# Designs tried in a protein design chat: VH-VL binders against q9nrl2r1430to1533. Part 182

Target 1, 104 residues: q9nrl2r1430to1533
Amino acid sequence: GGVHELSAFEQLVVELVRHDDSWPFLKLVSKIQVPDYYDIIKKPIALNIIREKVNKCEYKLASEFIDDIELMFSNCFEYNPRNTSEAKAGTRLQAFFHIQAQKL
Short names: E, the ipSAE of ESMFold2; O, the ipSAE of OpenDDE; V2, 0.75 times the mean of E and O plus 0.25 times the DockQ between their complexes.

## First folded at step 10 (VH-VL)

Design w6 (framework fv_nezutatug)
Fold by ESMFold2-Fast, scan of step 10:
Structure w6 (fold): chain C 104 residues (1-104), chain A 122 residues (1-122), chain B 107 residues (1-107)
Amino acid sequence: as target 1 above (104 residues)
Amino acid sequence: QVQLQESGPGLVKPSQTLSLTCTVSGGRIDSGYSWHWIRQHPGKGLEWIGSIYYSGRTDYNPSLKSLVTISADTSKNQFSLKLSSVTAADTAVYYCARGPYRSDWHYYMDVWGQGTTVTVSS
Amino acid sequence: DIQMTQSPSSVSASVGDRVTITCKASQSISSYVAWYQQKPGKAPEPLIYSASYLYSGVPSRFSGSGSGTDFTLTISSLQPEDFATYYCQQANSFPLTFGQGTKLEIK
């Protein structure tokens, strides 16, 4: 019982959510708005799902947390052509994440 | 934390298919990374062979033509290299390595296996 | 294919020396070069990415510079553990290509 300190994973997710380039990653892609997305992307994920998993203590290893973040970026680059605003945002946010993750 | 370990036969006869496996621990191969095979001929530099992504997409060095196949087994957390019709020129230390998801994002290999020696001899 | 040429092929140096290794690309690769260190019998270890950024845990005595076709790796004060072979790699286009290596030997 009681309030626990923010974990390193929670702090990093908060930093990612606050980043200017987080907008493509905040929520799952809408099947109505992008109907072919789920034909291409077999393991969809977004920052709100990752944050929920952190809050529920579902990550037992740092590698599991890192894998989910990297899956999120991988999905972005698989679906979105290089010259899209989504792919460009993903590139910058992934670089930011890599710097932070190396310190974990 | 993430570790890669190569395994394979060590000795392969000319004209046969070389099969190598990379076992990944501390991370998942169906994550956002690319997974690469690189080799080093005796006393020489490094040669990139090819890569595979979580989506199953593969990229191969054109100099190896149609001789290379890279595949992944996510249930075993492994990816593998098959090099067909080998000759003595394929004698090398073979490394598996981790890189970023896509080639046009400028691949730098941040984690390497320890390497496995393959000799092609009769 | 982009050809990467390193110079020198080997260099002899003493502990405490400043050592510079160069790498030249056959065409412009912007800043998309990485540097690796390989000790005998061991796998390459990453040192630098995007010409000048150090990987986590790499000592600050290592630095990289350059853009376009000409790149350098500098060790400001050589330590005993730095005697190794160093490789550059272009990351601009497929196929990925490496330099031939520079062997750093104790004098």
Scores: ipSAE 0.005, ipTM 0.591, lowest interface PAE 10.7, mean pLDDT 85

Design w60 (framework fv_nezutatug)
Fold by ESMFold2-Fast, scan of step 10:
Structure w60 (fold): chain C 104 residues (1-104), chain A 122 residues (1-122), chain B 107 residues (1-107)
Amino acid sequence: as target 1 above (104 residues)
Amino acid sequence: QVQLQESGPGLVKPSQTLSLTCTVSGGSIDSGYSWHWIRQHPGKGLEWIGSIYYSGRTDYNPSLKSLVTISADTSKNQFSLKLSSVTAADTAVYYCARHPYRSDWHYYMDVWGQGTTVTVSS
Amino acid sequence: DIQMTQSPSSVSASVGDRVTITCKASQSISSYVAWYQQKPGKAPEPLIYSASYLYSGVPSRFSGSGSGTDFTLTISSLQPEDFATYYCQQANSFPLTFGQGTKLEIK
């Protein structure tokens, strides 16, 4: 049910946050540190926002939660060239997510 | 490896426009980096003028915003500074510099040109 | 604009001395500070970024520390090639701003 699914989302977000490759995704990209980010990325998102949405029971379906996580990775790969530390971290974290998401 | 070199007139008359160009060699200006102009007055510290990014976005020091334009020419692997209505206060050494913003959001300049001296005098 | 104030403006030291240079931001900048070394007639060169991370190729005698508003650059055992002017730079907000510089001179 809904309550069980929301608990599963929280557990998965916590696992993502604890992963070594989560550093590019923990918080929204700073407009000051990366000024052109918001010129390119129109739907910014990060793990702290996703966690807040989980806590407020905004995800009613696993697909909605998965969509937000995938948007986060999509933004990473759209903005960051393939050879960057961010893109490499994103690739590894996304693979980890796909394995864990099988439980949803 | 990657090198930056400033070029432009060493002497500019008051009220005219100062035009400087930075030529980048050993790397491309069209991705992964932001490109900056910084100046240094004799006996004073460093003053950031502005930057241009891969997206074409520019950021300018507010104290100079109405007077400064930075542009890039990817076909020549160059970026340029235009500073209009110059006065004696614009006499300085002008540096171009690079920041690897895509790889590191801790904003520091990793490569600098050697600097070009500009004197504003009649 | 965030103002960066360095102390001291100049310091005289001998080879082998421990030298400390301080930089104070007018508001919190977390760890977004870099340090540069500039020798006469040359462009600045990066030393430290993110308050404490050593730039590639920089000798380990250089170290940085601090967070928030107060930052320190330390040279643990001064070498002849270290006599130069040092600048801090904040990267928390635009415009990017530099300290006024600290000139390190031979005693």
Scores: ipSAE 0.006, ipTM 0.629, lowest interface PAE 11.3, mean pLDDT 87

Design w61 (framework fv_nezutatug)
Fold by ESMFold2-Fast, scan of step 10:
Structure w61 (fold): chain C 104 residues (1-104), chain A 122 residues (1-122), chain B 107 residues (1-107)
Amino acid sequence: as target 1 above (104 residues)
Amino acid sequence: QVQLQESGPGLVKPSQTLSLTCTVSGGSIDSGYSWHWIRQHPGKGLEWIGSIYYSGRTDYNPSLKSLVTISADTSKNQFSLKLSSVTAADTAVYYCARGPFRSDWHYYMDVWGQGTTVTVSS
Amino acid sequence: DIQMTQSPSSVSASVGDRVTITCKASQSISSYVAWYQQKPGKAPEPLIYSASYLYSGVPSRFSGSGSGTDFTLTISSLQPEDFATYYCQQANSFPLTFGQGTKLEIK
């Protein structure tokens, strides 16, 4: 991991945040609005947390960064039935991520 | 780069328990991925055995009729297969694999181990 | 269980040929199908997920299409390294199931 890899992580997170389908992933799910979420999802994560980790240089390897992004999508698919707007957005954003991750 | 490596005995006696371990490097089993066991009999196709997730959830192929147990050891970054009461029909190449989706409608396997041959014979 | 049936079971083709392999599901699986390539003595390697998306590093001569029950893998211009057995897999429901395989032989 060097400056080049960290710049690539920053660019990819920015592309994900700006994507039309990022809305379910921008920040952690509210316990007040979705009370059962944290009973089901044991490792919550969101793009704002991942971006903070990138900025603090907490990812030493590309695989660690990819693992956190995939965890975010896995949480979406575990909690949300496949016919929901959240699951559909997650499916499209994950496909976009897989294409962009080829640059890492 | 994530790599998977199977290990276990190449020869098992009928009626005994087959035990295999998959060691994961370059990534954590305690992440959003699903971790799978698949087998292939010589000259035949692929058969999915089961999977495990970081939550501890397991899914098994019903055709194995509760003879299969999959477990994970996050401290060793390993997951394991136990198949009880084996017969000659369990002779196969056994693969471990990683899947990026854990939901019931998007299980694909993107990283595979090299496979380990298991023979069930007296 | 969802049954996956491939056709043909085997095919012989020349370098440069267009080759198509089909896969039929016993019930609708939307687009939740993957394709794998397996060379003799090696583990399967992923080619395609969600019917049409190529995995990173897969040559552009490979393409996938289909939805519902009928799916196709196409190799637009066969190369010598494409000698292999190809498998489809449904990802719609448990248990996950594979087709019986299509063996591709290069003349």
Scores: ipSAE 0.007, ipTM 0.638, lowest interface PAE 10.1, mean pLDDT 86

Design w62 (framework fv_nezutatug; at its last look DockQ between E and O 0.65; V2 from the best seeds 0.00; counts 0 for: pae E 9.4 > 2)
Fold by ESMFold2, look of step 11:
Structure w62 (fold): chain C 104 residues (1-104), chain A 122 residues (1-122), chain B 107 residues (1-107)
Amino acid sequence: as target 1 above (104 residues)
Amino acid sequence: QVQLQESGPGLVKPSQTLSLTCTVSGGSIDSGYSWHWIRQHPGKGLEWIGSIYYSGRTDYNPSLKSLVTISADTSKNQFSLKLSSVTAADTAVYYCARGPWRSDWHYYMDVWGQGTTVTVSS
Amino acid sequence: DIQMTQSPSSVSASVGDRVTITCKASQSISSYVAWYQQKPGKAPEPLIYSASYLYSGVPSRFSGSGSGTDFTLTISSLQPEDFATYYCQQANSFPLTFGQGTKLEIK
């Protein structure tokens, strides 16, 4: 959308990247390191890709930006068992995201 | 901009199968969300029926036994409810709703459909 | 199933009043409560999640609090558009369950 919304998207992505629990989400999961990931996860996404889309103004609606962030968390929860460090990090970062999104 | 719209018959006879469809617009059902059916009985509270997740997994209210089935059709951007062997007690307004997928199963509904009234009567 | 009991069933109030609505769970549900507003003939609209967090676009006169079994929704200064029915929902465990509703009416 508008200029104020793109600035808000950029600020939010920066806050997510800086969060201690961002480590599972910074870039796409390696197919070499995790061979079955892309058999299970059909729509992979990561913070570096979302940040690039913000920088290139590819989000036309706020809902498109929010949907990519939520997709990122849902992929984490779908692939990773509930007791893993990845799933726990995802839960905490998602809660942080919801708090930060309220400031928009 | 995500919108949900219920569709299906307004009148169903006892013992038949109630079939409702929720059409999602302004977003994709194959996105990283959870998709829910909730009903509201006349003049009373809300009852969660069940959910389907973007992954295809389902969860159902145990009180509805094995009578409920929820499914998704990503090519039509829809998810559906089938409730078998309906009785007058199934008369309600039926809503579809969206929520974020959560590993801890704490689901809150952030978008609701407009609702469709279903009456079960002879 | 976790039962959610709202109090009062209805409340009459005037514009400008402070209104509180309570929701009591039959078991501890930590902070896993949402609140919804429903106007006649319309679907519920989300207000609050996780007991105290407002959804985007919800006026700041709405607030939520509580943990364990006792939760409140507060409207600090009632506006004409706030006359509606309010529902709490527990999200602690399946099946997800709702309170029976509180109807907020003009006095």
Scores: ipSAE 0.006, ipTM 0.668, lowest interface PAE 9.4, mean pLDDT 88
Fold by ESMFold2-Fast, scan of step 10:
Structure w62 (fold): chain C 104 residues (1-104), chain A 122 residues (1-122), chain B 107 residues (1-107)
Amino acid sequence: as target 1 above (104 residues)
Amino acid sequence: QVQLQESGPGLVKPSQTLSLTCTVSGGSIDSGYSWHWIRQHPGKGLEWIGSIYYSGRTDYNPSLKSLVTISADTSKNQFSLKLSSVTAADTAVYYCARGPWRSDWHYYMDVWGQGTTVTVSS
Amino acid sequence: DIQMTQSPSSVSASVGDRVTITCKASQSISSYVAWYQQKPGKAPEPLIYSASYLYSGVPSRFSGSGSGTDFTLTISSLQPEDFATYYCQQANSFPLTFGQGTKLEIK
């Protein structure tokens, strides 16, 4: 914990948001556009929610932060078939995250 | 650092139910990861038993039929294996492990427990 | 079930040797194979995922290659700590299946 770890989490979320493959993850999936999403995904999450949690100092351990990011990717792979643009973006962004997260 | 630790009786009698628990520390089982049981028979390779996901979804190795039940207790951060009607063939080292969740895509085990030896004999 | 066949079952080698272990899947698994190292009395440790990507902290002398049905794990210059049993695993479909293992022994 502490300010040093929060700064690292903030930097990593900013890098994820700036990545070309972040578009499926920036905000919660629209219930209007994808009506069955919330019937399948029981713990929805997105980068904007994770960033708010970082700013409010809600992550006490690096593992808690990593768990939320991984949940975001797991939701993507649960809902989207692997040949979709969403799943392909998620695969590339997750690989990028794993490289960056080694520093946490 | 995420760590997994198996626990349960090391000796089980034939026809009884084998019950093992995996305690997770440094991370939550109520998360985007899948949680797995794998065993290793003496002198043999590894056999995947099954997995559980936070949604309550379980996947079991078909070779074990309906003999396997995997459950989770989020309040204790534990997941458990029950294998009913055991025989000498169920003698093995049992491991719990963590992997990413994928629906019919892929799984790799990135964190493993140390393993617990189970002997089935009278 | 997808059967994973490893070759050889055992190999004897000396420190500094280049060692190659192969794994063949009974059906195409694309690149969804992982490799693990297991030392006596210990749990398996992950080495490689998606055929060729090293896990963090794994020495660069380890490399993986292959796609479809044929996969290879290579140790470019064997070190004393590398003597262990190696397992491949397919991650393409359920049930998850492992190879029978290759025991790497001191010559």
Scores: ipSAE 0.070, ipTM 0.728, lowest interface PAE 5.9, mean pLDDT 86
Fold by OpenDDE, look of step 11:
Structure w62 (fold): chain C 104 residues (1-104), chain A 122 residues (1-122), chain B 107 residues (1-107)
Amino acid sequence: as target 1 above (104 residues)
Amino acid sequence: QVQLQESGPGLVKPSQTLSLTCTVSGGSIDSGYSWHWIRQHPGKGLEWIGSIYYSGRTDYNPSLKSLVTISADTSKNQFSLKLSSVTAADTAVYYCARGPWRSDWHYYMDVWGQGTTVTVSS
Amino acid sequence: DIQMTQSPSSVSASVGDRVTITCKASQSISSYVAWYQQKPGKAPEPLIYSASYLYSGVPSRFSGSGSGTDFTLTISSLQPEDFATYYCQQANSFPLTFGQGTKLEIK
């Protein structure tokens, strides 16, 4: 593809994906690897899904975009105990996001 | 822009049940946030009552737990507070609020309703 | 429960003054503290979360610091719109608890 100017949402998603702590969030949790995940998490979401929604211009307001990102983190903290690597990574990534989101 | 608005009777008789509703606009209550009830007695500080999460899970202040029920209606984009067996001590301004998951189950309130006054009186 | 002891209960200051409000937790709460501003007849508005992070839209003259048990809210140069009551809140554990408030009045 050609080089184009990224929207604020696109840029932020790129930054989140490239963050060292993005690994729990890159794609949806595997039902095979985590059989009970979808019994607990009713609205699964991940960065690849959010990126696709951004690309399709499905977010009309910054609040809608932020809601999906917060849902992503909420799912992580709902399912994972505090001392897990996933929760710790989520904590750091969310802190990063909250700083970046102030620019939206 | 998300907004919260409290509604319900401003006057409740002693021993009755206080019922309030928080209507959310500009955002969905089914979007991964936490939703809180806080009250402020006249001339006093703020007291956390309880919270409900997008999963339907609830947490309550132990001092009020036996008397408090918080529920959510996603179809109406509302969440509600019921406080049973009220007394004069329950006279207060009642606020609903939203909070993001601020890491590791720590809750802050980033958006508040305007508050609604509830007076308990015969 | 974790008690948040706020000081002072009230303070008088002038426009342009540097103002400091403190909050002491009854036990260590790491950095899980928020600060709110409340004007008469209005709902509290968030200023700071996680002890030192400003919410978007909050003037840079507001700052927060501290960890463990001692926390501080500072207004570097007081403006007329800053006269209000301020509250700290701990988010370390349930039940969530608030300080008793500090009323900042015009001198």
Scores: ipSAE 0.073, ipTM 0.756, lowest interface PAE 3.4, mean pLDDT 92
ESMFold2 (binder alone), look of step 11: mean pLDDT 92; pTM 0.946

Design w63 (framework fv_nezutatug)
Fold by ESMFold2-Fast, scan of step 10:
Structure w63 (fold): chain C 104 residues (1-104), chain A 122 residues (1-122), chain B 107 residues (1-107)
Amino acid sequence: as target 1 above (104 residues)
Amino acid sequence: QVQLQESGPGLVKPSQTLSLTCTVSGGSIDSGYSWHWIRQHPGKGLEWIGSIYYSGRTDYNPSLKSLVTISADTSKNQFSLKLSSVTAADTAVYYCARGPHRSDWHYYMDVWGQGTTVTVSS
Amino acid sequence: DIQMTQSPSSVSASVGDRVTITCKASQSISSYVAWYQQKPGKAPEPLIYSASYLYSGVPSRFSGSGSGTDFTLTISSLQPEDFATYYCQQANSFPLTFGQGTKLEIK
């Protein structure tokens, strides 16, 4: 991708981080606090890693960026039961993401 | 403008629960920031104890997790630390601090209380 | 846990000297390091965030650099008020961890 695409990715990541429901996604899940997480989730990711990849120009296409965001939500729903605050936050943030991704 | 002030007993007996409160002025604890407890043993470095978030989420240092509870009281604009089953090793200066706003994922502390000295002794 | 190791543990320098303090992480932390200054009897004061950005009000003689595992705090022209202990902190993962501190003594 070009400079305009990278600017759009950065803007979208900032909007996700600013959202009230971003708290489960800001950083990688702690191995110490949740020791079984990495036995279940094989491709862990979080907003801080995605933002770093944007800044290092690692996304060549919008689809690659979208795939990483969707992986983050997929991990949330795979690990967390539907009635948890994490899964509910993920549902709302994913809906917000789908609206904002129309800017890409 | 935002200021933090620790309060609590300066002397606690071994095996009892240490209770400290941080009073926030010049800003609301319900303003989207995270709020942290950090301690410093005599002549030693800093140790992060834990935090409470804008969402009500708490995070604790795994070395202290079974002993620590952090809570917030938005009506009093305070957050508090309870450390159970204290020993002489818990003697330290305890600081409260403000961490990042919900829009930021960099956990650096930009505002600190002055610290309160706690001695664990019989 | 990510261990943060500072060197030197103490340094004595004269006013006007360039002073360098280093901080090494036990694993890569990208640029997620902050530096704090603590004067005797006082709480730590933030100096630098994200390895190289100065907090508002911090004198321009302070600078930070580094990425990955190796980080440096530099004071380009030491002043008497810089007598203090300096701490680095990683913000890459929980638990948050600090270096053991570097005590700066003015000759």
Scores: ipSAE 0.000, ipTM 0.573, lowest interface PAE 15.1, mean pLDDT 86

Design w64 (framework fv_nezutatug)
Fold by ESMFold2-Fast, scan of step 10:
Structure w64 (fold): chain C 104 residues (1-104), chain A 122 residues (1-122), chain B 107 residues (1-107)
Amino acid sequence: as target 1 above (104 residues)
Amino acid sequence: QVQLQESGPGLVKPSQTLSLTCTVSGGSIDSGYSWHWIRQHPGKGLEWIGSIYYSGRTDYNPSLKSLVTISADTSKNQFSLKLSSVTAADTAVYYCARGPYKSDWHYYMDVWGQGTTVTVSS
Amino acid sequence: DIQMTQSPSSVSASVGDRVTITCKASQSISSYVAWYQQKPGKAPEPLIYSASYLYSGVPSRFSGSGSGTDFTLTISSLQPEDFATYYCQQANSFPLTFGQGTKLEIK
């Protein structure tokens, strides 16, 4: 990734953070409050980590950035039953992401 | 800048229902934050009453014995507290406040209303 | 419920003094503590979150420390605008609970 692509990733991550359904994804799940999470989820990730990776120029391809966002949603649906507020928020935010990602 | 403003009656009679509304400006209550009611009895500390989330989920302080209902009206950008069967012990300053959701894991209030004084008296 | 106990309940100090206020949780809460300042007739304002992180716009003379059950708020050089009541709050679990408050008074 070039400077133009880095700006596009930053803009998209900012839009995701600002979205009303971002609350389950802002930070990593607490091990103390959800002790079985890390037994089930082997590759934890959150928007704050993805944003740090963007700022450190760690994404070399748009596909790598997209893969990390998709991993975040996959973790949500793996851990949370479909009737939970977390899973419902994840479904809506993922739909929003798919629309915005078409610009990448 | 997000601002919160409480409104409701300053005087309520014992056994009636207290109804307070918090109006939010500069941001949406539909924006993934938690929205809280806290009260402060005269000369005492702070007591958390409960919260409502974007998802519609509510959490209440168990010490208030099912007397509390919190609801949200996204079209008016407001959330409200109903406290039923009030007594003189419910006399307090009532604050509304914004906090994070469960996924933030650091439940603290970063924006507060100015507070509204409620007196329960005959 | 997690009980938060502050000490002292009140302290008298002079401008320029170093002031420390402590907060003890009845069970381990990691770093999930916030601190608030409240002036008479006004709403509480956030000072510190996650035990040690300063809120935007809060002067650097305020600092927080601690983990587990014991937490401290420090004001390194007291200013006239700092005379207020200070509250700690645990952010680990519901119901959210506050300390009883520490009143900081001018000597």
Scores: ipSAE 0.000, ipTM 0.559, lowest interface PAE 14.8, mean pLDDT 84

Design w65 (framework fv_nezutatug)
Fold by ESMFold2-Fast, scan of step 10:
Structure w65 (fold): chain C 104 residues (1-104), chain A 122 residues (1-122), chain B 107 residues (1-107)
Amino acid sequence: as target 1 above (104 residues)
Amino acid sequence: QVQLQESGPGLVKPSQTLSLTCTVSGGSIDSGYSWHWIRQHPGKGLEWIGSIYYSGRTDYNPSLKSLVTISADTSKNQFSLKLSSVTAADTAVYYCARGPYQSDWHYYMDVWGQGTTVTVSS
Amino acid sequence: DIQMTQSPSSVSASVGDRVTITCKASQSISSYVAWYQQKPGKAPEPLIYSASYLYSGVPSRFSGSGSGTDFTLTISSLQPEDFATYYCQQANSFPLTFGQGTKLEIK
């Protein structure tokens, strides 16, 4: 521990970003490339937004941080059919997240 | 910590509608999680009834689909079960639970209410 | 619907024993299995998800394995608090279905 260590939330977000299966989650889905996304998904979120919220100290409880990460996965599974590379990446990244979240 | 608490009548007459409410504290039902109803018949195993998500999407057990309605009230942080035309076979302990996402992939219920006993009898 | 069949239906064991409970799916469910522990008068508690991942706070003596149709929950060294009923659950498709349960009893 110490003053110079990253926060627990920042450490976890960095681990998620570095994971091979993070690619569908790094940034918000493009309205230009996927025009019907925002008709279906009412609360869009991505790792870059979550990381910004962490950096601005917007999460007061671990549960709030976990809720945003789970919302991200939930959106993925709602929009993307099970057989897509996006859904498969989401499945693997969510499992990784559940293991890492035990550190919170 | 997120906690769930079931409430509703412990006794329901045959042919009436069973109405149960789950109150969530420590977290919002208007979040990425799925919210489930599960029941357990006396001396038997668990039966999944259905689920609801913040989008309003619901999934129901096909064996109960014509009889079951799950709804959410985000202003009260509650979700509710209505089961119509009950019979003695609906006597069970009813649980509400949180699942991690809406999809059937990697589903497991990580937070459970304590359960409420419902008896269907005249 | 996917049927989950547990064996044995009950097992008698002593503290310190290795206990193995199996669960068989009527069709392939990949790794989409969760395991729960239920004590009398209490709600089920999650133990394992995705066949082998230990839920947060669950003791390391619990482990899960398997893929496809055959799954196993193992308790490496049984403790007094482990006497309970155990359930498997498939997450491959709706409706979600549970095994019939395995009751773990003393002696």
Scores: ipSAE 0.000, ipTM 0.573, lowest interface PAE 14.2, mean pLDDT 84

